# Ledger of designs, part 5: VHH binders against Sushi domain-containing protein 2 (SUSD2)

Target 1, 195 residues: Sushi domain-containing protein 2 (SUSD2), of Homo sapiens (Human) (q9ugt4r445to639)
Amino acid sequence: RLASAFGDPHFVTFDGTNFTFNGRGEYVLLEAALTDLRVQARAQPGTMSNGTETRGTGLTAVAVQEGNSDVVEVRLANRTGGLEVLLNQEVLSFTEQSWMDLKGMFLSVAAGDRVSIMLASGAGLEVSVQGPFLSVSVLLPEKFLTHTHGLLGTLNNDPTDDFTLHSGRVLPPGTSPQELFLFGANWTVHNASSL

## First folded at step 15 (VHH; from y1 with W102F)

Design z3
Fold by OpenDDE, look of step 16:
Structure z3 (fold): chain B 195 residues (1-195), chain A 125 residues (1-125)
Amino acid sequence: as target 1 above (195 residues)
Amino acid sequence: EVQLVESGGGLVQPGGSLRLSCAASGFKFRSYAMSWVRQAPGKGLEWIGRIYSGGSTSYNPSLKSLVTISRDNSKNTLYLQMNSLRAEDTATYYCAKGRYTFTPSGTLEYTFDYWGQGTTVTVSS
């Protein structure tokens, strides 16, 4: 099942719910205790090609780890408009290679603007540059049903519970923009949990 | 053609140390995770550990305290440092190349596709 986040930023949950959340900070896109999968994203104002800052926020970095796998962060590269990839907080060079066998994951980079990450569980991520922001797609196998939470929702074929707070409280469909903002803010990554 | 050539084996006394090397060629070494595997006389294969492309390592829990795997990508060489060797560490040691593959269930599994000829380590007083 596919979920995505793109633009400034728009989210499509695993169960197909659409919403916008423009918070600035680091947020939990996905957590799954099944494999200790964690996907986090950083939302910031973007920088246009002309050097001006956008009014809204978008995703500028995505970090992923599963269990004791390596930690991979994909972020927008400053001034180049491309991607920068970090492995365990160290910048990787793809001058001589376009893919890597990493601990618990397979990493590939295409054309400097798209990164694919395949995890041991079968989960997959694709991060690409779209304008001044990142687009993120997360693909989960069926075994993750009922085992996900975060901004990308609970994968269970029920869109009515996609706005589940960290506490487990479910906000109803049709939640107001103000409440959706609070929903998004509720999934802020705390410093101790930041990848 | 993929080639893996182990070296550094030999006779060592109990408590001794030994460093094995594996010279790799015929593939983009730096992109691949590499493993060490050993086979004691009359026994099956035993996985020792793996070093991934980025330098992270994974070890057999039973051997973790005795071995360190490292790599030099500039030399296309894999290393196995062994300390405090015991008689039971007597074996032929192989370096192995692998790849990630998807299982029928959709998970990512690491499989070996090339092996060296091995280098023999004998621990004896």
Scores: ipSAE 0.873, ipTM 0.932, lowest interface PAE 0.5, mean pLDDT 95
Fold by ESMFold2, look of step 16:
Structure z3 (fold): chain B 195 residues (1-195), chain A 125 residues (1-125)
Amino acid sequence: as target 1 above (195 residues)
Amino acid sequence: EVQLVESGGGLVQPGGSLRLSCAASGFKFRSYAMSWVRQAPGKGLEWIGRIYSGGSTSYNPSLKSLVTISRDNSKNTLYLQMNSLRAEDTATYYCAKGRYTFTPSGTLEYTFDYWGQGTTVTVSS
């Protein structure tokens, strides 16, 4: 099953719920205890072609780790406008290679503007540039059913519980913009959990 | 044509050390994970460890204290440092190349596709 985050930032959960959350900071997109999969993103204002900031926020970086895999971060490159990939906090060059066999994952890069990551569990991420922001897609195999949490929702074929907080409390369908802000803020990354 | 050529084997006393090399050619070495495997006389293959494209390593837990794997991507060379050698470490040592492949269940696993001809290490008084 597919979930995505793009634009300012607009989210489509694994079960199809749509929402927008204009937070600033680092957030949990996905946690799945089944394989210890963690996907986090950074949201911030973008820089337009004329040098000014955007009115809202969008995703500018995403990071992933599964179990004890290598840690990959994909972010907007400041000076070129494409994507930059970090492996365990070290910037990678793709002039000599377009793909890498990493610990616990397979990484490939297309022309510096699309990054694909396949994890040992079969989970996949695709990251691309969309204007001043990133577009992120996450694909999960069926074994993750009932095992996900975070801004991309609970994958259980029931969209009514996609806004589940850390406590297990579920915000009701039709949640107001104020309550969506609380949902987003509830999934803020703390320093000890940061990838 | 993919080639893997091991070197550095020989005779060593118990407690001694050796460093093995594997010269790689015919493929983009820096993109692949590389592995060391050994075979003692009369025994099956034993995986030693793997170093991934980015430098992270995984080791056979039984051998982890004895070995260190490293790579030099500019020289297309894989290394195995072995210390505190014992008679039971007498074996032919192979370097191996593989690729990630999908299993029928959709998970990703690393499988071997090419092997070197090996270099023999003998640990003897």
Scores: ipSAE 0.598, ipTM 0.849, lowest interface PAE 1.3, mean pLDDT 84

## First folded at step 16 (VHH; from z3 with F102I)

Design a3
Fold by OpenDDE, look of step 17:
Structure a3 (fold): chain B 195 residues (1-195), chain A 125 residues (1-125)
Amino acid sequence: as target 1 above (195 residues)
Amino acid sequence: EVQLVESGGGLVQPGGSLRLSCAASGFKFRSYAMSWVRQAPGKGLEWIGRIYSGGSTSYNPSLKSLVTISRDNSKNTLYLQMNSLRAEDTATYYCAKGRYTITPSGTLEYTFDYWGQGTTVTVSS
């Protein structure tokens, strides 16, 4: 099942719910206790090709870890328009390689603007540059049904519970933009939990 | 052609230390995780540990305190440092190249695809 986040940023949950959340900070896109999968994203104002900052926010970094796997962070390179990849907080160089066998994951980089990550569980991520921001897609195998939470929702084929707060409280469909902002803010990553 | 050549084996006294090397060629060494495996006489294969492309390591819990795996990508060489050797550590030691494969269930599994010829370590007084 596929979920995605892109633009300023727009979210499409695993169950197909669409919403926009323009918070600034680090947020939980996905957590799954099944494999201790964690996907986090940083939202910031973007920098246009002409050097002007955007008014709205977008994703500028994505980090992923599953269990005891390596931690991979993909972020926009400073004013270059490309991607920078960090492994366990250290910048990787792809001058001599385009893929790596990492602990608990397989990492590949294409043309400096697309990163693919396959995790041991079978979960997959694709991070790419789209304009001044990142686009992220998360693909989960069927075994993750009922085992996900975060901004990308609960994977259970029920879109009515996609706005589930960290507390477990479910906001109804048709929630207002203001309430959706609070929903997004509710999934802020605390410093101690930041990947 | 992929080649793995182990070296550094020999006779060592109990309590001694030994560092094994594995020279790799024929593939992009820096991209791959590498492992050490051993086989004692009359026994099956025993996984020692693995070092991934980024330098992270995983060890057999029974051997973790006695071994350290490292790599030098500039030399395409894998290392196994062993300390406090015991008679039970007598074995042929192999370096192995692996790769991730997708299982029928859709998970990512690490498998070995190439092995060296091995280097023999004998721990005896």
Scores: ipSAE 0.870, ipTM 0.930, lowest interface PAE 0.5, mean pLDDT 95
Fold by ESMFold2, look of step 16:
Structure a3 (fold): chain B 195 residues (1-195), chain A 125 residues (1-125)
Amino acid sequence: as target 1 above (195 residues)
Amino acid sequence: EVQLVESGGGLVQPGGSLRLSCAASGFKFRSYAMSWVRQAPGKGLEWIGRIYSGGSTSYNPSLKSLVTISRDNSKNTLYLQMNSLRAEDTATYYCAKGRYTITPSGTLEYTFDYWGQGTTVTVSS
């Protein structure tokens, strides 16, 4: 099953719930204890090609790790345009390769503007450039059913619990600005948990 | 046209150290994970460890204190450093290349596709 985050930033959960959360900071998109999968993203104002900042926020970086895999971060590149990939906090060069066998994952880069990651579990992550921001898609195989948490919701074919807080508390059906802010803020990344 | 050529084997005293090399050609070495495997006389194959494209490693837990795997992508060369060698470490040591494959259940598995000829290490007083 697919979930995505794009624009400023608009989220589509694994069970199909749509919402927008215009926050700044680092957020948990997905946690799945089944494989110790973690996906985090950074939201901030973007920089247009002419140097001006956007008035809203969007995703500018995403990071992933599964179990004891390598940690990969994909972020907007400052000098070259497109995407920059970091492996365990060090910038990678793709001038001499377009793909890599990493610990616990397969990484592929297309033309500096699309990055694909397949994890040992079968989970997949695709990152591309969308204007001043990233577009992120996460694909999960069926075994993750009932095992996910975070801004991309719980994958259980029941959208009524997609707004599950870190504590396990479920926000009521329906959306309000206050409820969406509570949900988004609840999934902030603290320094000790940052990938 | 994939070629893997091990070297650096020989006779070493117990407690000694030895560094093996594997010269790789015929593929984009930088992109692949590389492995070391050994076979003691009269025994089956024993996996030693793997180094991934980015330099991360995984080791057989029983050998982890004995060995260090490294790579030099500018020389297309894989290395195995062995320390505190014992008679039971006498074996032929092989360099191996693999690739990720997708299992029927949709997961990734790293499978071997090419092997070197091996280099023999004898630990004897």
Scores: ipSAE 0.617, ipTM 0.856, lowest interface PAE 1.2, mean pLDDT 84

## First folded at step 17 (VHH; from a3 with S58E T101R)

Design d6
Fold by OpenDDE, look of step 18:
Structure d6 (fold): chain B 195 residues (1-195), chain A 125 residues (1-125)
Amino acid sequence: as target 1 above (195 residues)
Amino acid sequence: EVQLVESGGGLVQPGGSLRLSCAASGFKFRSYAMSWVRQAPGKGLEWIGRIYSGGSTEYNPSLKSLVTISRDNSKNTLYLQMNSLRAEDTATYYCAKGRYRITPSGTLEYTFDYWGQGTTVTVSS
């Protein structure tokens, strides 16, 4: 099942719910206790090619870890408009390689603007540059059914519970923009849990 | 053609240390995770540990305190540092190239596809 986040930023949950959340900070896109999968994203104002900062926010970095796997962060490169990849907080160079066998994951980089990550569980991520922001797609195998939460929702073929808070409280479909913002804010990553 | 050539084996006294090397060629070494495996006389294969492309390592819990795996990508060389060697560490040591594969169930699994000829370590007083 596919979920995605793109633009300023627009989210499509695993169960097909669409919403926009323009918070600034680090947020939980996905957590799954099944494999201890964690996907976090940083939302910031973007920088246009002419150097102007955008009014709205978008995703500028994505980090992923599953269990005791390596931690991979993909972020927008400063001034180049491309991608920068960090492995366990260290910047990687892809001048001599385009893919890597990492602990618990397979990493590949294409043309400097697209990164693919395959995790041991079968979960997959694709991160690409679109304008001043990142686009993120997360693909989960069916075994993750009922095992996900975060901004990308609860994968259970029920879109009515996609706005589930940390507390387990479910906001109704069509919740107000103000409450939806609070929903997004509710999934802020605390410093101690930041990848 | 993929080639893995182990070296550094020999006779060592109990309590001694030894560093094995594995020279790799014929593939993009820096992209692959590499492993060490050993086989004692009359026993089966025993996985020692693995070092991934980015330098992360994992070890057999029974051997973790005795071994350190490292790599030098500039030299296409894999290393196995062994300390406090015991008689039971006597074995032929192999370096192995691996790869990730997707299983029928859709998971990612690490497998070995190439092995060296091995280097023999004998621990004896």
Scores: ipSAE 0.878, ipTM 0.934, lowest interface PAE 0.5, mean pLDDT 95
Fold by ESMFold2, look of step 18:
Structure d6 (fold): chain B 195 residues (1-195), chain A 125 residues (1-125)
Amino acid sequence: as target 1 above (195 residues)
Amino acid sequence: EVQLVESGGGLVQPGGSLRLSCAASGFKFRSYAMSWVRQAPGKGLEWIGRIYSGGSTEYNPSLKSLVTISRDNSKNTLYLQMNSLRAEDTATYYCAKGRYRITPSGTLEYTFDYWGQGTTVTVSS
């Protein structure tokens, strides 16, 4: 199963629900206890190629860790518009390598500023540049069924509960923009859990 | 052609220290995780530890206090530092290369594909 986040930022959950959440800050895209998988993203206003800021927000960074794996962050590079990859808070260079065997994951960088990560569980993450923002795709193997939480929803073949709050309460389909903002804000990362 | 050449073995007294080296060639060393494995005379293989491309390490819990693995990507060289050696550490020490492979169930596993010929360490009074 595939979920994605792109644009301003527009989300497509694992079960196919679409929504837009124009927040600022760091958010949980995905938590899966089965493998202790955590994917977090930062949303903020973007900078256009001509130096002006966007009126709305989008994703500018994404970070991933599974269990005690290395922590990888992919973010927009300042002033250049490309991608920057950090390993455990240290910027990596890909001038002499295009892929790395990391602890608990395989990392590769392809032409066109595309970063691919495969985790030991078989979960995958692909990050690329889309305008002033990141485009993020997450692929989960079937074993993650009933084990996911966060902005990318509950993977259980039932999209009606994709807006499940941290408490377990489910927001109904047809949720107002105000209620969608509450869903998004409910999954805010606090300092102790930040990757 | 992948080549792994260990060096630095020899005789050391109990309590001593020794640093082994592994010179690598024929592959993009800096992208791969590298491992050390040892075999005592008449015994099976014992995994010592692994260092990943970015420098993170994992160790056999029974050996963690005795060993440190490091790498120098500019020299394509893997190192094993051993301290407080005892007679039970007498073994042939091997450098090993592997890669991630996707299993039939879709997970990643790191598997070994090349070993060196080894360097012998003898710890005796």
Scores: ipSAE 0.668, ipTM 0.873, lowest interface PAE 0.9, mean pLDDT 84
Fold by ESMFold2, fold request of step 23:
Structure d6 (fold): chain B 195 residues (1-195), chain A 125 residues (1-125)
Amino acid sequence: as target 1 above (195 residues)
Amino acid sequence: EVQLVESGGGLVQPGGSLRLSCAASGFKFRSYAMSWVRQAPGKGLEWIGRIYSGGSTEYNPSLKSLVTISRDNSKNTLYLQMNSLRAEDTATYYCAKGRYRITPSGTLEYTFDYWGQGTTVTVSS
């Protein structure tokens, strides 16, 4: 199962629900206790190619860890265009390699600044540049069914509970734009859980 | 052709230290995780630990206090530092290369594909 986040942060959940959340800060895209998988993203205003800022926000960084794996962050590169990859908070160079066997994951960087990560569980993450922001895709194996939380929703083949809050409360179908913003803000990353 | 050549073995006193080297060639060393494995006379293989491409390490819990794995990507060389050696550490020590493979269930598993002829360490007084 596939979920995505891109553009003016437009989200497509694992069960196919669409929404836009124009927040600023760091957010939980996905948590899955089954494998201790965590995916977090940063949303902020972007800079267009002509130097002006966007009027909304989008994703500028994403980080992933599963269990005790290495921590990988992918972010928009400063002053270079394209993507920058950090491994355990240190910038990686891909001048002499295009892929790496990491603890708990396989990392690959392809032409056109596409970064692909496969985790030990079989979960996958792909990151690319889309205008002033990142495009992020997450693919989960079937075993994650009923085990996911965060902005990418609850994977259970039933989109009516994709907007599940930290409390366990489910927002009803047809939720207003204002309530969707509260759903997004509900999944804000706090210092103790930051990757 | 993949080549892994271990060196640095020999006779050492109990309580002593030894550093083993593994010279690698024929593949892109800096991209691969590398492992050390040992085999005591008449025994099966025992995994010592692994160092990943980015430098993170993982050790057999029973050996973690006695060993340190490091790598020098500029020299395509893997190292095993062993301290406080005991007679039970007498073994042939192998470096090994592997790769991640996708299992039938869709997970990643690290599988060995090459290792060298080994270097023998004897701990005796």
Scores: ipSAE 0.672, ipTM 0.873, lowest interface PAE 1.0, mean pLDDT 82
Fold by OpenDDE, look of step 17:
Structure d6 (fold): chain B 195 residues (1-195), chain A 125 residues (1-125)
Amino acid sequence: as target 1 above (195 residues)
Amino acid sequence: EVQLVESGGGLVQPGGSLRLSCAASGFKFRSYAMSWVRQAPGKGLEWIGRIYSGGSTEYNPSLKSLVTISRDNSKNTLYLQMNSLRAEDTATYYCAKGRYRITPSGTLEYTFDYWGQGTTVTVSS
């Protein structure tokens, strides 16, 4: 099942719910205790090609880890329009290789603007440059049913519970933009748990 | 053609140290995880540990305190440092090239696809 986040930023949950959340900070896109999968994203104002900062926020970095796997962070390169990839907080160079066998994951980089990550569980991520921001897609196998939470929702074929807070409280469909902002803010990454 | 050539084996006294090398060629070494395995006389294969492309390592818990795996991508060489060697460490040591494969269940599994000829280590007083 596919979920995605893109733009300023627009979210499509695993169960197909659409919403926008334009907070600034680091947020939990996905957590799954099944495999201890964690996907986090950083939202910031973007920089246009002409050097102007955007009014709204968008995703500027995505980090992923599953269990005791390596930690991979994909972020926008500073004013270059490309991507930087960090492995365990160290910048990788792809001048001599375009893919890597990492601990618990397979990493590939294409044309400097797209990164694909395959995890041991079968989960997959694709991060790409789209304008001044990143787009992220997360693909989960069926075994993750009922085992996900975060901004990308609960994968269970029930869109009515996609706005589930960290506490477990479910906001109803049609929640107001103000409440959706609080929903998003509720999934702020705490400093100690930042990837 | 993929080639893995181990070296550094030999006779060593108990308590001694030894560093094995594995020279790799025929593939993009820096992209792949590499492993060390050993086989003692009359026994089966035993996995020692693995070093991934980015430098992360994973070890057999029974051997972790005695071994260190490293790599030099500029030299396409894999290393195995062994300390405090014991008689039971006598074995042929192999380096192995790894690769991920997708299992029928859709998971990512690490496997070996190429092996070296091995280098023999004998620990004896």
Scores: ipSAE 0.882, ipTM 0.936, lowest interface PAE 0.5, mean pLDDT 95
Fold by ESMFold2, look of step 19:
Structure d6 (fold): chain B 195 residues (1-195), chain A 125 residues (1-125)
Amino acid sequence: as target 1 above (195 residues)
Amino acid sequence: EVQLVESGGGLVQPGGSLRLSCAASGFKFRSYAMSWVRQAPGKGLEWIGRIYSGGSTEYNPSLKSLVTISRDNSKNTLYLQMNSLRAEDTATYYCAKGRYRITPSGTLEYTFDYWGQGTTVTVSS
């Protein structure tokens, strides 16, 4: 199953629910206890070509770890306009290689602006540039059914519980702006949980 | 053609240290994880550990206090540092290359595909 986040920022959950959450900070996109999979993202105002900030926010970085795997962060590169990849908080160079066998994952870079990651579980991440922001797709194999939480929702073939808070409380169906902001803010990353 | 050539083996006294090297050629060394494996006389193969492209390591839990794996991507060379050696560490030591493969269930597993000829370490008084 596919979920995505792109634009200002627009989310499509694993079960197909669409919403927009114009927050600023770091957020949990996905947690899956089955394999200890964690995907986090940073949302910020963008910088336009004239140097001013955008009116809304979008994703500027995403990070992933599964179990005790290496930690990979993909972020917008301010100098080049493409993507920058960090491995365990150190910037990687792809001048002499376009792919790497990492602990618990396979990493590949295409054309300097599209990054693919396959985790040992079979979960996948695709990251590319979209305007002043990045676009993220997360693909989960069937075994994750009923095992996901976060802004990308609960994968259970039922979109009505995609707005499940950290406490387990499910927000009612709908797109109330107040309740969507509560949902987004509920999944903020604390410093101890940051990748 | 993939080639892996181990060196640095020999005689060492109990409690001693030794560093083995593996010279690699014929593939993009810096992109692959690399492993050390050993075989004591009359015994099966025993995995020692692995170092990934980015430098992260995994070790056989029974050996992790005795060994350190490192790599030098500029020299296409894999290293095994062994300390506090005992008679039971007498073995032929091999370096090995592998790759990730996708299983039928869609997961990733790292499998070995090429081996060196080995270098012999004898720990004896």
Scores: ipSAE 0.642, ipTM 0.864, lowest interface PAE 1.0, mean pLDDT 83

